# Ledger of designs, part 4: VH-VL binders against Coenzyme F420 hydrogenase subunit delta (frhD)

Target 1, 183 residues: Coenzyme F420 hydrogenase subunit delta (frhD), of Methanocaldococcus jannaschii (q60339)
Amino acid sequence: MNETMKAEIESQDDELFDLTPSYLKKEIMVLACGNILFADDGFSVHVIEKLNKILTDKEKQKIALVDAGAGAPQQVLTLIDENSKTKKIIVVDVIDWGIKPGEIKIIEKDELPNPKYHRLDSHDWPLAPLLREVAEKYNIEVKVVGCQAKYISEPDVYIGLSEEVEKAVDKAVEIILRELRGD

## First folded at step 1 (VH-VL)

Design I8 (framework fv_ifabotuzumab)
Fold by ESMFold2-Fast, scan of step 1:
Structure I8 (fold): chain C 183 residues (1-183), chain A 120 residues (1-120), chain B 107 residues (1-107)
Amino acid sequence: as target 1 above (183 residues)
Amino acid sequence: QVQLVQSGAEVKKPGASVKVSCKASGYTFTRYWMNWVRQAPGQGLEWMGDIYPNSGGTNYDEKFQGRVTMTRDTSISTAYMELSRLRSDDTAVYYCARELYWGSYYMDVWGQGTTVTVSS
Amino acid sequence: DIQMTQSPSFLSASVGDRVTITCRASQGISSYLAWYQQKPEKAPKRLIYAASSLQSGVPSRFSGSGSGTEFTLTISSLQPEDFATYYCQQYNSYPYTFGQGTKLEIK
């Protein structure tokens, strides 16, 4: 094996042994749940894109911005273990809370359904019991920044937020920045 | 009281290494970044790098990359800055300074400084 | 790297004067700027952070303003203990950089 091949194998081996995603090496995770293809379900993607432009290099050393998509938030949460550096998760998602479309609802950890006592089917909110379980097990702070959806197009593709939800994006960004910066 | 107490003055020969310590007290050591800043005689302030004590992650100014190593020992709330292959122009006062991890990201408490003299 | 340039580099003033020091960044740094005061043989002391927020315990005669690339430190009614060297510092991006300093001396 020449030096180039040896270096490539050694580099690949190092990456293989460091299987921990970068977002698990930071103390704060902002977890965007939703899919830009399904109208208001894209809310969190717009929020995280704005945060990415506002946060400083130093803040990004401590804060992971994770665009999880429709199926990936559960996968992200299942990768958290005792070796993860995560101390706080801020979840950004659309909700169906029976409030006015575009209204922001803050859900604290203690308001999340306890997986021991609350059985949710996939229709209700399947992320919530897992989020509660992971947070309790690993002593992680949790805050959900939810926005009441007006229109979710799934299974049909529709790119774009309703007027009400689009107006909520900047409000959510403001709330999250205050949470991240201690104000 | 929040305090940062640094090790004493050092005199080194060119080519040697120096390791400066900074002991923190009065706050949660792992919640604040620790910066290292130096000042040559009659010159301005020069940022060298920082370390996040919780993880040990570091950021160095490229001018010092390869010569500087920043470490910490969380059991005794102490940060270290080691500078190798010393030259006469490394003669300076070396400061540690903490930054708040959240809220205020700014160097609000400074150590008293450690004078390092490099001479033949 | 973001270059920080202060003006003037040297300033002569009298007790009671209103003094203004400016700091310019080569790139936009929003409000991520701090001001420090340093007296001979002493560690720097932070006066201002986030461009305009006064550090606890610092006299109200000190004030900061500006955003983006142009920043100002103002000392109203200069006192004898204010004769020192002043530095601006950006903390928006790595590496952190300081201005070259402004030495404020008695006239």
Scores: ipSAE 0.006, ipTM 0.507, lowest interface PAE 14.0, mean pLDDT 83

Design I9 (framework fv_ifabotuzumab)
Fold by ESMFold2-Fast, scan of step 1:
Structure I9 (fold): chain C 183 residues (1-183), chain A 120 residues (1-120), chain B 107 residues (1-107)
Amino acid sequence: as target 1 above (183 residues)
Amino acid sequence: QVQLVQSGAEVKKPGASVKVSCKASGYTFTGYYMNWVRQAPGQGLEWMGDINPNSGGTNYDEKFQGRVTMTRDTSISTAYMELSRLRSDDTAVYYCARDYYWSGYGMDVWGQGTTVTVSS
Amino acid sequence: DIQMTQSPSFLSASVGDRVTITCRASQGIRNYLAWYQQKPEKAPKRLIYAASSLQSGVPSRFSGSGSGTEFTLTISSLQPEDFATYYCQQYRSYPWTFGQGTKLEIK
């Protein structure tokens, strides 16, 4: 949800000489990489909205919920540098992994392609090489929580998830909470 | 063998400042937030604020904002709470208490308390 | 701020009694609630976290229940060492807030 990113940036408005977004000052980032306007591509937005209601204020001090939308995930990742506090990124996105619609696939950091050594194939995911590069350069832990899409309406606007993907939202929330809380 | 050991009792006059210390041992100091909670004689528990020992970031109850400062020294695993412009109604036992960094489940280990008396 | 209200403020009971203390939040806090026991001149001790999880080392006669806005702490068979003041605390939203306390006296 856009409100999550706005709220984090706005919380830093009173710092005169430090314009760094608040999500770069927290140790864990949950990065939602989807657009609610394009059917199942809205999966990550629904996940991050539920997390926003579940997480305690204390957890939100160290966990940033970032609704990046279409294209913006690359921009968020390029802002990470040696001064950022980020130690872990959990990416939430739809994937095309050849599994059943609504099925969740966890992708670990070492499963991410390195363009220097591998060519991307049928599991092509544009964010993956940049995510791998940033994570290795700054010693950041990465976990991707992906959901197999059934229908993406882009470029046509269609608000709403397929039944299979909608059922996956709560399961993804549980997986992410377990990852965040160690249970 | 986790322990929080606080500094000794203080007697202060109105308008003075007091700085209480809390030395942690038996665990990774940066793995837990440190809370400060006070209790006036015969009264209940009142949360003042917490500090993230890893970042130094703080959260204060608005009632104490502008008078309280929480700091830490990671080299000696010690947290500090300084309260300025003391009033007689600041007379209380001041506790430090840890709370798990990654989840937060309330305060599982407490210091023994530091009695601060403010009187003329 | 979230206001925490305990009931009763004072309670007298006999050894062996089942004792229930209630805590109410002014808004929904899910299960982000802890219970503490405080004996005279001592620091509080956490008994329960996440509304119903018993802290290691705490006797099994203590239990917690509830979610949202209504919570209870139960002592199934009161022992002499249970004479103390009990506090609930929410950790859903800053500032953390405590109930006013329930003083339990042995008859």
Scores: ipSAE 0.006, ipTM 0.546, lowest interface PAE 12.3, mean pLDDT 84

Design R1 (framework fv_diridavumab)
Fold by ESMFold2-Fast, scan of step 1:
Structure R1 (fold): chain C 183 residues (1-183), chain A 120 residues (1-120), chain B 111 residues (1-111)
Amino acid sequence: as target 1 above (183 residues)
Amino acid sequence: EVQLVESGAEVKKPGSSVKVSCKASGGTFSSYAISWVRQAPGQGPEWMGGIIPIFGTAKYAPKFQGRVTITADDFAGTVYMELSSLRSEDTAMYYCARGRYYGSYYMDVWGKGTTVTVSS
Amino acid sequence: QSVLTQPPSVSAAPGQKVTISCSGSSSNIGNNYVSWYQQLPGTAPKLLIYDNNKRPSGIPDRFSGSKSGTSATLGITGLQTGDEANYYCGTWDSSLSAGVVFGGGTKLTVL
């Protein structure tokens, strides 16, 4: 076998056995945290659904939209390693910041971890310290686009956002698009 | 390089309480969980609980619920573990340990341990 | 009694290979990442393996980890006299306890 044919076979094998999650192959990750079944905790799901309809196929080649749910964002973050292409993470979540319901607060990487941002995994441990650690270790930019919740129904199922949080969805989409496209 | 510095050995009577401290040295612990793990002579390690210092969020193993309290002084960079209603079977080495990834709950940096002896 | 089951002892000669098993249930090993700790006499435990099969900086390649179903294994190749120690597996238990659980430990003797 000549060198050109050997190189082509090796390239084909890499394509067949590349099991890297697609979101780790893209430079920007929008990470939606929360559960649509628990009232305002569904905020991020509504945001990411709107972004999915607005972003072009070209933009989606560089931007991963990840619906992580309540328990999965820590799992998503732990898969980031030195071979991942992730350079920026925009986290979308509800917060309890002591501001008016539906008000948006941007939390910068250097403000993490923060006692007022308290997303828990299935083991009841906070997301924010892991975000800071992963971002520092791999030189990743991080912003949290947080919306002040009014009502979270967990553990009871309640589908739908409060009026104030529903109105915040479009504001969050606008903010995120500016971060993704540049001002 | 972060080190965890634990307080000195304690000798206590049954029914009393003990409070052990753990200080971060050479770094901050704002992005870490701190766990308390004890080990009785000749036995394996036993997790008592852990805390995220910046949030004050603590979790306790069910065996120690009601007897253990883990607190943090975020400003001083110190975590405390208080165990009440001491019994002879609480005689053990008590370690503090730092967690790196909360979802996996492994401990990458350990203190040297504090010996607690409960005797009459 | 420990939640995770390990053999109490294992032994081999220098240069040989050993495998240490750790058995649990679906609520712990089956659903969560496994870590391994080495404890030399008179010292604190030292992290050897995390996230089933990853090594911290400074841990040599001769230490490896794996997980299958509700069991995990620690492999040590090229045994050295300095490896004589107790080895403990650890994981999270997702059931009612919701905390870190450890194995009872395995004493490795290098003859």
Scores: ipSAE 0.006, ipTM 0.523, lowest interface PAE 12.0, mean pLDDT 83

Design R10 (framework fv_diridavumab)
Fold by ESMFold2-Fast, scan of step 1:
Formats: sequence, C-alpha cells, structure tokens
Structure R10 (fold): chain C 183 residues (1-183), chain A 119 residues (1-119), chain B 111 residues (1-111)
Amino acid sequence: as target 1 above (183 residues)
Amino acid sequence: EVQLVESGAEVKKPGSSVKVSCKASGGTFSKYTISWVRQAPGQGPEWMGGIIPILGIAKYAPKFQGRVTITADDFAGTVYMELSSLRSEDTAMYYCARGGRSYSYMDVWGKGTTVTVSS
Amino acid sequence: QSVLTQPPSVSAAPGQKVTISCSGSSSNIGNNYVSWYQQLPGTAPKLLIYDNNKRPSGIPDRFSGSKSGTSATLGITGLQTGDEANYYCGTWDSSLSAGVVFGGGTKLTVL
C-alpha cells in the first residue's frame, strides 16, 4: 500500500482561489474509516481500493472515495457546510457489536445514535453521533456498511485481513455498487 | 520458490558499524514484512527489528533501539540493516526473513550473513 | 534470557509421539498468534507452524500446533531420525518490549 491510499484518493483542487477539498464538490462520498496497519481495521481501505479500480472516470466525477483513517473521519465531517455539494455519504467501517466475524450490517440514518443522549465510549461506535448530526443539519442521506472484525492488532502493526473479513470485502463492494448505481 | 539473498560475510572492529543487505529473488516484498533476526554461536534466535518495505515503517526491539536502523530502497526490492557501535558480543549469524501480513511468523529465511567483531 | 519458556530437551524413539510446550503471558501468547520453527544444525530456521495451528505447504501433518490461554504446544507424531533438531516457538509481544520474541529452544533427540 502506497501513500496515496492514506490520503484522499481524489486529489485536492489546485485552482488558485478555491482550496475546498475535491470530495466536498461531489454529490456522493464513500468514506473509508479505519487503519490498514491494524489487521481487520483496514477493511474499509481494501473496499475503496477495489471501488477505485471498478468505478469509471465518469462515475468518479460525482463520487468521491475518501480514505479517512486514524481519526480523520471526524475532521472530514466537520468540513461539510451549506456550500458543500454532498448529498449522500456511504460510510465503510469495522464494528465490534458481538456478531459473527465477517458479517456485514447495514445501518440506516435513523438507526444512528442521537448525539444529545449518546455517550462516546470504548464500546460505542464513536463516529455515529457526529455523522447523524451532520447528516440531519445538511439534509444528507447516510448509509453505513459495517463489518464485524475478528482481529484488530492495534497497537501492533499487522497488514492484512482475517479470512472472514477478507471474504466480506467483495460483498461490501457489491452492496456499495448497487447503492451507487441504483441496481 | 522465492529466496532471500543476503550480502557477504563481514569482519569488523569494535566501535565500527556494519550494513547488511537482503534482496528478494523469484518473488516480491509487496505484501510482506521483512525482519532481521540474529543468532550468536550456540544461542537461540533474537529478533532485532523489521520493516514493512512498501510503507517504509520500521519497528525495533528495545535492546537495539538507537543502534539499529532498518531501511528499504525506493522500489522495496532491497532491505538493509545497519548496526552501529559494534561490540564483540555482536558476533553472530544475521538473517533476513520474510513475514506474512505481520511480524508474527517468518516463512522464508535467508541463508544468513556471518558478522565477526574482533580487535 | 528468553521471554517464552520451553523445556531445554526432549527425547523419544522412532515412531513415538512428543509434545513440546511454550509458556508465555497475556502480552505475548495470550493475545497473539504463535509460530514454530525447526532448526537443523548449520541451517536457517524453517517455519513449521504459523497462526497457532496452520502448516505451510510442504510440512507433513505429523506436525501440529495448538494454543490455550498463555501456552502453546507443538506436537510431532511418528517420529523420524530426520526430526532431530532444535525447535523454537515465536510470537509478538505487545508490552513495552514490543516485538517478536522467541522461546529458548528445545533440543529433540531421536533414538
């Protein structure tokens, strides 16, 4: 994995007077959360890498693939404002909800915790309250594609996915393509 | 079958440094870790550190932190291990070994490079 | 010396079975995958078992691995004279000494 996989896959707009990140100029954002250095926590990075190879140049004009691992997802979400073109966010992340490893769970916008009543904890999904708040404020559609992790190596470096989670990558790609293409 | 080819034997004086290279033959470093493991005569293996060549991220065992540097070239085709401030107890066989997705196991080993430190 | 504890030697006759133990702690074996290596005199170590109980291609099923809690075991059945070697366990240690740690080794004598 090269350095470009850790940054926004679509490069920043280099126009002199417009420093807005390119992913905020597109209607759909696929937001990869997680860190490729920590085993199954790298699930989302593998998903967007495959999507990048499958999506056409025309599709990439309206779909941004964003690698926002290691705490950056919160920063990406806070940059969304009234001038952003974002209409839909598909979040790809690992979850630890006590279900079968490799099992994919689709989480709809209305299932996200209300930030007023949700306390972020080590046992919670920390992105969910902020994601719901931003999506409601700016009228953005949200769908979360979560995969139950088997092994997260943090703080130890372990590049690669468990067998169950690796099989889940292709299924997640299929689900996301259907969501993007309306199939 | 992939093989790891190490540079030749070295004889060094105390206080000097040594740099050993490791190159993959018949395979690649693209999905792998490379570790450096030494073995003193009559002793068991001792992990010095390793690198994920494609990411340029190295990890060192605490005993060698500050004395060892592990690097990879721009194309991740060759990995290097440099050990400084050499002492007689650094006399050992030095192996490079390819790990899978982690440092937890090493499936392909070089034949080893002998480093002798003497006055 | 060694973070992981192995018996220094084990012996058995051809055709018999031996078990080699490897004991650690929560920060190493308890939380991480265990590997096993065979070392014949004058050669580099050879991987026998990885991810606790998996064999690389070319390793006969006479070799098996298991892990329970903070201990791991290498089993060898149908012993052959060619199995005479030093055997080492290895794993990642997540503590302040973070890195790969090996056992002190077990010398297997056959016959």
Scores: ipSAE 0.000, ipTM 0.481, lowest interface PAE 14.5, mean pLDDT 80

Design R11 (framework fv_diridavumab)
Fold by ESMFold2-Fast, scan of step 1:
Structure R11 (fold): chain C 183 residues (1-183), chain A 121 residues (1-121), chain B 111 residues (1-111)
Amino acid sequence: as target 1 above (183 residues)
Amino acid sequence: EVQLVESGAEVKKPGSSVKVSCKASGGTFSSYAISWVRQAPGQGPEWMGGIIPIFGTAKYAPKFQGRVTITADDFAGTVYMELSSLRSEDTAMYYCARDYWSGRYHYMDVWGKGTTVTVSS
Amino acid sequence: QSVLTQPPSVSAAPGQKVTISCSGSSSNIGNNYVSWYQQLPGTAPKLLIYDNNKRPSGIPDRFSGSKSGTSATLGITGLQTGDEANYYCGTWDSSLRAYVVFGGGTKLTVL
């Protein structure tokens, strides 16, 4: 399975004595919020695939690389509870903020919308209020690494990133490695 | 290794619908897809569609689009395939299978034992 | 009808070598990786080969795969009576509405 996409969310057979998903047993979670099937929406999947090849087995004992699609990141976050070992979440996602395609935007925890004051009908970035709430509730550090998309093909399958977004993958990997290893 | 457990055999009348379930062994799915593949008696396998459970994103083969709906429960570890407007030609063994969707890559490494669906009057 | 073309049957004696072809087009085999499946009577298909030429754990090395252009081949050496089964190729079709396609199957008879 070396050349297939790897996720840290595992089946019950891998966790016979403890049904908790493996990513909740590690101190750091890198959460990929895109889908490789839909052009630039696959940005985060390309980032974690490169991280998977760079990180050592020892580092992977503390760092979970979680491949979750645009519809599933909220579900991953809702599984975090008081028994989880998560201390830090690095979110990798595409954004649509009207900046140059391929431009990386770093979003710190305190820049996320406060769920108490965020409108339910906001469409700009629906993951942000939940991420803020979970992080505050369980005292988790958060950093978001966002990349401005150029083309998202959903619902049609289009494998591959635009040139601008492809170049941004290496920049995001470097930023995340600094966060994981200490600057 | 995960096992896939399918629901029991069904006997249906023409024009009705059938819903078959596929459950991972008491756990959750990873980022792989679950595909539904049917096989009529004496014929080869035919892909109907699939879903990546954690994304909730389904794809359907052109032949089945409009008649097939594939859904997944949130972290319940169960995927469903519903086929409507049943005809006698829909009599087949229905398999679910773990499928790795990654660009040019696709293969099904874990298969359920199959659910027999018989459409008769 | 099947999108991928396989011979309907092939036969050989125990200990011999057999090859099963799978022919497609640029939108399927020509652009994507090929897998092969073995189906014994009364059982679900079993993965034999993935990514054109790789074997899952537990599959003996007498099973091999290859791909050239828009065609793929499954090779079986040292043929055994237990190899009598149907064999299917499969791949992704990258046409506008991408979907999975299978070959029509090849029945291997061990004489």
Scores: ipSAE 0.000, ipTM 0.463, lowest interface PAE 15.3, mean pLDDT 80

Design R2 (framework fv_diridavumab)
Fold by ESMFold2-Fast, scan of step 1:
Structure R2 (fold): chain C 183 residues (1-183), chain A 120 residues (1-120), chain B 111 residues (1-111)
Amino acid sequence: as target 1 above (183 residues)
Amino acid sequence: EVQLVESGAEVKKPGSSVKVSCKASGGTFSSYAISWVRQAPGQGPEWMGGIIPIFGTAKYAPKFQGRVTITADDFAGTVYMELSSLRSEDTAMYYCARHYKGYYYYMDVWGKGTTVTVSS
Amino acid sequence: QSVLTQPPSVSAAPGQKVTISCSGSSSNIGNNYVSWYQQLPGTAPKLLIYDNNKRPSGIPDRFSGSKSGTSATLGITGLQTGDEANYYCGTWDSSLSAGVVFGGGTKLTVL
């Protein structure tokens, strides 16, 4: 198979890399933010890969698993409009809360920075103001499942999680499954 | 270099409430955890709770849950602690302190303290 | 009501050395970094040691920290009269009541 045809087929079959309107036609979105190439920044990719294996085909009719990769979470959020069926977004990301590495923090919609009043430092977690704005504009429920990173290797490529963050993957999967299935 | 400026001394009657402020000067609060720690005369420090202003989420020690409210005006760089249903045992020095990042880390900058006296 | 246990007082002469202990459990000292704070009479606590054994800029090397298992120690060598203060250990408690916890304090008297 030639390189162009192979890439096209892989893109069509990979729901975890699918930026098509299909994720906007489902009522729940699990949005993985991070890059597997940069050590603990790959946390969300490992979480969404496990969810993909656990969720049934029936559940996937209502739940979109979106691997946004590097720089794409903002693009995914900005594609949400009046015609989208999205009612709930579960964001999976690494965070720097200054808590213990591998510790999971659940952030509710109302805990996200309010863009109107947040004038001080937006670089601690750049996605949060956009996420809140989109959620308020379109009346979407939001829950963030964040994990404290120990080491992010960017710009150096390192595939693999720290021991603390690797142990957090299964805990995050459990939390998300309870959220998706109603506790 | 960041300094924490606390509001002035308070004298309160039992059953009333008190609200103490803590303002950042020479820096910002937004991404750091800010804790409130009290110290009664002759006693050690006691953690009451804290807030990470960027997210507005407060965390409280169980002993103070239901009586203490910690809020942030992160736009102005000020954090507040309100303690209700005051008793004479609440007479103490009240400190705000900034963590190096979040609660898991050490408190690197402390306010000078606000004296709260509860008397009949 | 302190979660971490310290001796209430310690005393020594100028030029001598002292150690101050801080005892906890697996949910606090055993699993987390320990800080030490110095409180001179009439002042706010001041960070003296962080991350078990590190000193902030401006803290003399006479002050040292260590941690072993569920206990931590503060060491002070070459005692000076200006070291008379209360000393408090502090850490994060990872249990269900998670939060910042402190020792009851140790009053150092330099005689």
Scores: ipSAE 0.007, ipTM 0.538, lowest interface PAE 10.1, mean pLDDT 81

Design R3 (framework fv_diridavumab)
Fold by ESMFold2-Fast, scan of step 1:
Structure R3 (fold): chain C 183 residues (1-183), chain A 120 residues (1-120), chain B 111 residues (1-111)
Amino acid sequence: as target 1 above (183 residues)
Amino acid sequence: EVQLVESGAEVKKPGSSVKVSCKASGGTFSSYAISWVRQAPGQGPEWMGGIIPIFGTAKYAPKFQGRVTITADDFAGTVYMELSSLRSEDTAMYYCAKSRWYSGYYMDVWGKGTTVTVSS
Amino acid sequence: QSVLTQPPSVSAAPGQKVTISCSGSSSNIGNNYVSWYQQLPGTAPKLLIYDNNKRPSGIPDRFSGSKSGTSATLGITGLQTGDEANYYCGTWDSSLSAGVVFGGGTKLTVL
């Protein structure tokens, strides 16, 4: 059971038997991959915190904001099946692609590694093959909103983003809102 | 592809307990939930409770809280329902039924039912 | 005393159509998905409809479901004698930690 799943179960008013996570009942998932404890690795958490304040209650009925943490996004994706309501996944994560720190890179579904044929390299994103497999199997639209990290403190705890990545948060929020609202 | 096989009919005296088993075959046992639903003669179905093996916890309907215990032997693929302090009104057909582990409100596969008769 | 209310019986001739109602409250039908089951004499219930209006594999499109507010309906068109059965609605009740609740049932007679 992952942290996101546990948090949702704990909010269910003692309804132990209907354990369907709320994010599987919504058409759009914004999946935050990263850990606030590890400097720039917390980028996605800051993005969903701002989205949570901007999105209306009506929008939140069809949009799930999921804080998966660094180790949990794979588990979230494996719970998607043919009965899930998910039509679109927007992944928010830090990247290390050798571009300028704070620069945003948008990755489309067809740019993700094919899990059957693609070999993972040092610049490959480890979630990407699973994300592509799940998206193709269930006909889900995918976009990745990645931000080039400057400093990731893991395994040491360091709370706070670098100046460059902090400035990228608002740009990522704007890009995601455009994607969610269709403008 | 999943099939559910229930144990044989039981005849019990008032005040005793009964334990009914449900064996699942085909598919992965831990990927689903099992409910127990009873039906008294001429009445509609009544949900007693269910178990979600991956979470190890059972949920019981308020009417049966304190009298029913549902357990699972994940390795053997068997779920058990034990009902204590039996009364004549507990005479019914007892079904086990499968749902998805995270969507327990509807049951897509049902056992054939086990008759339990409570009489002195 | 069922939590969900259904008419006790309904009847129609072969080839006709019929609707069966199921009424609840905000804590069950109003906030949750509805399922429907068919039970022929001497058999276990069989799932006909789930998620308000979806059919499992093998269920003909003569069977349909819908939900509005705190009520749901099962529609059956092109009635056949083999459709004679008891029909039950079901849903989750989020109040009082109740769990799964069923309607009292509707006996469909054809002919």
Scores: ipSAE 0.000, ipTM 0.457, lowest interface PAE 15.5, mean pLDDT 79

Design R4 (framework fv_diridavumab)
Fold by ESMFold2-Fast, scan of step 1:
Structure R4 (fold): chain C 183 residues (1-183), chain A 121 residues (1-121), chain B 111 residues (1-111)
Amino acid sequence: as target 1 above (183 residues)
Amino acid sequence: EVQLVESGAEVKKPGSSVKVSCKASGGTFSSYAISWVRQAPGQGPEWMGGIIPIFGTAKYAPKFQGRVTITADDFAGTVYMELSSLRSEDTAMYYCARDKYYRSGGYMDVWGKGTTVTVSS
Amino acid sequence: QSVLTQPPSVSAAPGQKVTISCSGSSSNIGNNYVSWYQQLPGTAPKLLIYDNNKRPSGIPDRFSGSKSGTSATLGITGLQTGDEANYYCGTWDSSLSAGVVFGGGTKLTVL
């Protein structure tokens, strides 16, 4: 299955005469940031695909699985407004924080950089300031589930995760399910 | 490698609308956002908006909200930009460009060659 | 139209070095990666630098980028007449009026 078809199954659906994306009408958004074509950059896609198979149809009425793909996570966040039903965002992404490949790092809302006082540098994550700003304005809970990458093949196409990152997929799924279900 | 092919030049009257197309060749839109950027003669580039083709929704710069509509036919690999209520200051070169997200912070790595839109009597 | 501030022009002789600045705020350059684009007369912009200091394949190492605080810099060494062009910085604005923002451009003359 190609990535466009997969993303349609896992995320957006629009109602006739209502152009609001379906993921903005749900209380919880799991936002996958990554590209399956670029080795470990595909981590989030593997996580969201596994969640799609585990979550029930009833759960999916309240939980949106959003495969943001390349170029899209910041743009998805900027579509959130006063009419959005989003109360919680769980971001899934690879990170480069100098920890062991495959290690999961949880970043809470209050750990995100404040655009007024903090600047991103060489050990940064570019989505963080926008996430914090949107979450504070609309009173949204945020949790980031990041995985340290070992190998990102961009611009070369390589479908598959490093051994360390592949093992991290199941750990991330477990963490997210506990966050979603409270168990 | 992917290329973006834009439709041909347009000459329009004030008050009319124009619709420009952007087609991917050698690749697809599923892994990328597509932005529309215009450049008036002698001016710098100005971002108009972008679309995430797999979601079918667009975001617009505030200056163009209400006048611009960006749509995608993901199956055909084509993105469209329609600008209505044309004025003389809309005379510009209109580019589509691919926006890479993960590393991007807003960078555009593949650009169409541009479509000239002239608004005159 | 220009959210980011660039000097309107810069000039240097062949073989010399030139630096082009780009100034913004914490919501754009301060918190995001900066890209640079070269535009030759009659052509579309071409990506020259991304992620502050990275070059796409095919871009010679004479071109470099850097970022400090809310400002970014494009450096060009070993200037050639073929480098005469307009240069634009670009970034994402992380504020809630978010979108792509560009500098007003710098015309480089090599004489």
Scores: ipSAE 0.006, ipTM 0.482, lowest interface PAE 13.3, mean pLDDT 79

